# VH-VL binders against p53630: the designs that were tried, part 12

Target 1, 237 residues: p53630
Amino acid sequence: MNSKSQQQEQQPIVFVTGTDTDVGKTFVSTLLVHKWKAAYWKPVQTGIESDQGDSETLKNFKIAASTWQPPIFTPTYALQKPLSPLQAMEYEPNVDIRLLDFVVPEEWSAENPLVVEGAGGVCVPITRKLEITTDLIKHLIETSGHPVYVVVVARSGLGTLNHTLLTWNHLCDNGLRSHLFGVILNGEPNEGNVQALKKFGVNIMAQVAQCTTAHDQDMELHELPSVESLMTQQDVE

## First folded at step 18 (VH-VL)

Design r1
Fold by ESMFold2, look of step 18:
Structure r1 (fold): chain C 237 residues (1-237), chain A 120 residues (1-120), chain B 111 residues (1-111)
Amino acid sequence: as target 1 above (237 residues)
Amino acid sequence: EVQLVQSGAEVKKPGESLKISCKGSGYSFTSYWIGWVRQMPGKGLEWMGIIYPGDDETRYSPSFQGQVTISADKSISTAYLQWSSLKASDTAMYYCARLGKWDDWLFDYWGQGTLVTVSS
Amino acid sequence: QSVLTQPPSVSGAPGQRVTISCTGSSSNIGAGWDVFWYQQLPGTAPKLLIYGNSNRPSGVPDRFSGSKSGTSASLAITGLQSEDEADYYCQSYDSYLSGSVFGGGTKLTVL
């Protein structure tokens, strides 16, 4: 029994990208997966020689208010070295990543949203043809047959104005403005940075931090916007 | 047709151990949480704990942590509630219930109940 | 810490409307967590009646309705029938307990 009327709308793919590596994409993806009761896919994972990857991190992150058990799909590519996918392929010459290989998982029922987590930031090189995360987003838009939206994860603190504006403007300049849900700031609240970004026309959709208590984490999850409200916002734009 | 069938009524003495069962059918047993709810005689419902049989993740109500053990055997689609040493205060009706997939903490299907009586 | 408070009993005549209140706190209903309702007919297990504050599962008549406002929720039963005589429980999630809480239950008597 669904809490949403999924038969009226085709379920979206929401691509989670970031202003940089290690800005909290997996943490934010975990929150969104539980808030939206979404499936999860990390299309390309690196660093598996020493880490089980972001899919396992998301699987193991428990939020007490949520009993959602997300479908978690296998990465299309998993590479050994903790480098960009392009660089990691230098250590695995038999691997040749192509954008056409990134097909949304057939196992995805499309009864719920799909959260897709990118590697690093929007300009991270993925293929030997120097195609970047932004090109992967465009590929999914062109080939998936579903509405595709983008969430940008950024640090809340020092340096975020520059990095967030560069990322936001890059995505807009690449024709993705109508696909942008907004920016989620991760870290200690910083109202000055929030207001400054808003003055530049950046949509700040949420501000989050990894909480020390279960109840604070529950409340943070609860306050995130629904995917339906974000899609409605985009339809008016 | 989702069904939860519980083991039969039990009459026990204080200090005895007990393990009661809840067999699920008509759905993918490993894909849904199953929980236990106590109803003391003439009283309301109290959530005890839940288990996800797919990976055995278990969460207990603070009131029941350390008092009972919740487990599952996915090979026979069965969840269990277990006491190592019963007390007279454990006399109650015990229900198993499945959690819904699309609504957090929703108990959507219930077993018929197992009456446990603990007396000397 | 958290307690969902229901009246111990309510009564109504056939055909009338009754409501059953469920009052919580800032850690459960007041925080915005969903409310669920269960019907327990005499001698039987609880059965899901309302989910997601106001949704009816298949087979539940539309004379049962739920609502939520502030720290409280309400179950309304219109066109009261003798077979509605049962105990009714509300339930929500509580963020301090990190788990489910039930109301104390309300016995509905049909006069």
Scores: ipSAE 0.817, ipTM 0.913, lowest interface PAE 0.6, mean pLDDT 92
Fold by ESMFold2, look of step 20:
Structure r1 (fold): chain C 237 residues (1-237), chain A 120 residues (1-120), chain B 111 residues (1-111)
Amino acid sequence: as target 1 above (237 residues)
Amino acid sequence: EVQLVQSGAEVKKPGESLKISCKGSGYSFTSYWIGWVRQMPGKGLEWMGIIYPGDDETRYSPSFQGQVTISADKSISTAYLQWSSLKASDTAMYYCARLGKWDDWLFDYWGQGTLVTVSS
Amino acid sequence: QSVLTQPPSVSGAPGQRVTISCTGSSSNIGAGWDVFWYQQLPGTAPKLLIYGNSNRPSGVPDRFSGSKSGTSASLAITGLQSEDEADYYCQSYDSYLSGSVFGGGTKLTVL
């Protein structure tokens, strides 16, 4: 039977961005989709000449404890080259990405959260007007009619202090602090990096790693915060 | 009204094949997992496996992996449980059940059961 | 033999309260996975009684209640009625088995 007792009336959009490419955004998005029983949307997919894309990666990643089958929405744009969307358009000149084209999929019933996965990091150029991932986040805030939050995925190890602080401060300087759920560190745990980031005021919401056993993967999913608890944190003055 | 209607009772000999069915109605068949649960005479419940008819993703309990085949035909909203060669120890009641959408591993609606008797 | 342990039987007189325990381990209930309860009336299929540890589906009277603590769960039935005579099963997810586990069942007899 369908239980709506775990749903909020106004379901959020959660934008998953990263400190860089290949930091684990799709893996983290998959965990969040299963934890929150969310829908998934990758608005811009690049590199389809050699890869079926992040939506298929998420669809095929199985977590034994979860029987959730997420609604997965078609990318608004899918480009051939494994480059930023701006650069990929040089090889497909008839494609002209515009921020106004990024409308929340109408198929989303809004009975559950929507996880939106960005391309690359927060400054990745998307349009020929040089609008970046941060501008896409702001566009969704202004136009979606839903609360919008941001999760930053970062590597747990080498270089993460610099890259995470740059990303975090960029988002805060762009007026997005009240939208930030926090940072998820991906990779082998590194307590020194966690404590250093906390001293700078960065909110570390979770630490994850890709697990080799189903048991460990189930436990990792279990320990992630609920979307409700994260939304409650944002109401604190 | 959600309904799961199973095929009728079966009396079989060891070594025979069997395919029993579970027809779902009153809901979107391809949007929910269907599972099979065995109840041996006088015993409790044990899950055998689940299938998602939307893409045929199938998961088996370790106790039943390789012992049965679970399948679905979404064009007629029907799930199946199949044996290639029955044994007397397969004598049991077999239930199909739908998994709930919002609660992992919840069996929210059950079929009436199919009694399978395997004897010489 | 069941991964989740239930008493084989419980009994009570009409109007009384009974409880049925469901004891698991650190890989199922103790790991925090939800507990579900099913009622199987004589000669019928199981029916969902409690989901999400303590929630009642439509049509289940509020004299049925569920709770969970540590590695165990409990089903309470107050105001016992003769039609409550049935077998009761708990269920959870087990991370070691990567799948669902049921208790062995409890036969409730109404005196």
Scores: ipSAE 0.850, ipTM 0.927, lowest interface PAE 0.5, mean pLDDT 93
Fold by ESMFold2, look of step 19:
Structure r1 (fold): chain C 237 residues (1-237), chain A 120 residues (1-120), chain B 111 residues (1-111)
Amino acid sequence: as target 1 above (237 residues)
Amino acid sequence: EVQLVQSGAEVKKPGESLKISCKGSGYSFTSYWIGWVRQMPGKGLEWMGIIYPGDDETRYSPSFQGQVTISADKSISTAYLQWSSLKASDTAMYYCARLGKWDDWLFDYWGQGTLVTVSS
Amino acid sequence: QSVLTQPPSVSGAPGQRVTISCTGSSSNIGAGWDVFWYQQLPGTAPKLLIYGNSNRPSGVPDRFSGSKSGTSASLAITGLQSEDEADYYCQSYDSYLSGSVFGGGTKLTVL
């Protein structure tokens, strides 16, 4: 039998967004890249005047259990100021970000998933037309030719119920419910917050934190869900 | 098609230095880890360390950290294992092996081995 | 001293089935890390036999099979042939040692 189908084996794009800046998107992206043996792309990097950027942070983060060497693609835009992309363009007037500029890197072999890390949270303005991260996600859904899913990174601790519910409901209200893999909580475990979010119907796909030992880091990586199991979960919903 | 060809057998005295080689062919040398594995006479296999020739990232087994140096020359697709001062206890067969891309820590192709004998 | 424990030897007659055990701990096989198997024929280098617990590379006959349960793994060889006489090693990752670990090896003798 010749039953192999390109659509059945299409590798997904997984967009990592967050409830806020500094919630741990790069750390979570790193874990997912190593767990799924994925490639990585940060489409818009800001703050390069004072920071090497998230691609370099991911490259340098080593996990002992993993010998995966991810393909890491150059940001489409890299801006100087540590501001939203919209605001950073005020200091670089020759830069004019357009959604159509965000084309999945041709170098991606599509033999493995692609993890795409967003800037800030879901409502962060990217273009002078006030298009936001959610619009970038929709753009990739429309133009990439691959299945696209979304992971939300949120703090584990105080305040996360409000921020996570706002983010989750925003994505659902924008027609992205069927694309959501779930929320990854980052920080010290908080069972109360986990159970509260579950009562609202939020899918908590994992709880992670930066670990002090290689052993704990290996175990954290190992316990993450496979991309295949997450895709199966979404296909029945 | 993938081949790892190692340098020939060595007979040495304690205190001498040594550098043995492993040349990879039939694949993109800079895109795969290369590891070294020791097999002492009549004993099993022990990983010594691995190197990624694309950026020279190197990891050593704790038993071998500071005892050997692993390096690569990507211009000639060759990995090396070096001792600055051999001991009689270094007498062993030494294999190089390539790590697979899709399975962490999988040694998928092996060299033929280099016998190192260290005796007075 | 190997981290993974294998019997030092096993034997069987041509055509029979033998199994080789590989016993680890909660930091390697018991944590769910994959098990690999290697065959080392007399006077030759090791060769990959089983990866991902139970997968055979191209060219490895299906009379070789691997399995994993709990803290242990097993290599089964059916239809023994004289050419199977070799040393067999299991391997896994150990999160406590932050690296690869091998079994001590099992010498298979075909009677």
Scores: ipSAE 0.844, ipTM 0.924, lowest interface PAE 0.5, mean pLDDT 92
Fold by OpenDDE, look of step 19:
Structure r1 (fold): chain C 237 residues (1-237), chain A 120 residues (1-120), chain B 111 residues (1-111)
Amino acid sequence: as target 1 above (237 residues)
Amino acid sequence: EVQLVQSGAEVKKPGESLKISCKGSGYSFTSYWIGWVRQMPGKGLEWMGIIYPGDDETRYSPSFQGQVTISADKSISTAYLQWSSLKASDTAMYYCARLGKWDDWLFDYWGQGTLVTVSS
Amino acid sequence: QSVLTQPPSVSGAPGQRVTISCTGSSSNIGAGWDVFWYQQLPGTAPKLLIYGNSNRPSGVPDRFSGSKSGTSASLAITGLQSEDEADYYCQSYDSYLSGSVFGGGTKLTVL
């Protein structure tokens, strides 16, 4: 009896990456998970010695307007040091991350979209072979059997243009242009940067910020685009 | 078939405590929110609060915050609404209702209601 | 006092069309939150009638339709039947209250 149960289309996997660490990937992933009624998976978690992990952060983040309880899947790898996966592995010699190890969780019924949160930015090394986040995205495209799309999280403020454009162009140059949903800018609204990025052909999905009030948070969630609308836009391009 | 079965009618005096129940069946009890809705005699529906039995997260209406306690026992697929001290103004029909999975705040299935009468 | 405003009563003859309005504000219906409708027959529990502004659950006849515009929603009943005599409630979410809100209810009388 639910409106979303009528979707006959194969559910997508949406990979959330960023221009850097601490740009708000977890926050944006949380919003998307609730907006799309999606499941959540962070394949590689680092810094578990000092942090509860992004999965727990997402789980504990409450949005008043949302009654969604996201399925959260266990990271394939959890490393102790708050470093890039490659660097973190230097402290764990018995851990050898391989791209082949990243299989979509069996617990995912594909009834809902799957939001996958990456570590750091697109060029973050994940394996000892110096494979990067972009390679992980490609791996999922090739092996998951589902439509895979990418969302880039960037800061909204001054200085973000360079990082955003480098990230966007990197993904495009690696053959992922048709997989890009767009960029979500996180921070105080900056229309100047929005317009600048659009001139370079970057699709801006939304501007978000961490809100201090439940009302503002609810409204921010509501203004996010639906996954269906994003998929439709991709088919037209 | 999804069913919510509530406990029977209650007749109480002011100052007494009360706990009424709502048992869910025909679905995964820990995967859906359960809410409580008050309907005073001859009046409309009022949302009181909701609970997610999977982790016992609870949300209350501001009007009912601190006035009632919502809880759940997932081992027997039962949600509860309780008062520590009843007032005459608590006289009403109380409904439990399941929230839909895909639509936020949708009450898709309802219990039959529990009539609570508080009189001196 | 209900956050959503409904007429206290409406009436119609069998076969007629009746409409029940539900007026909200910028923090609920006007903000774009979905509207739900419930039917409560005399002496019974409410039953879901409309979800997602205009969708009918299985078993609800197509005589019932929902719509939303601006800060208001509407329930329309065509081909009114005696069995439609009931109380009808609209419901939505309010972002200032951070919770569910109901209309005051409308008593529909079939003449």
Scores: ipSAE 0.898, ipTM 0.947, lowest interface PAE 0.6, mean pLDDT 95

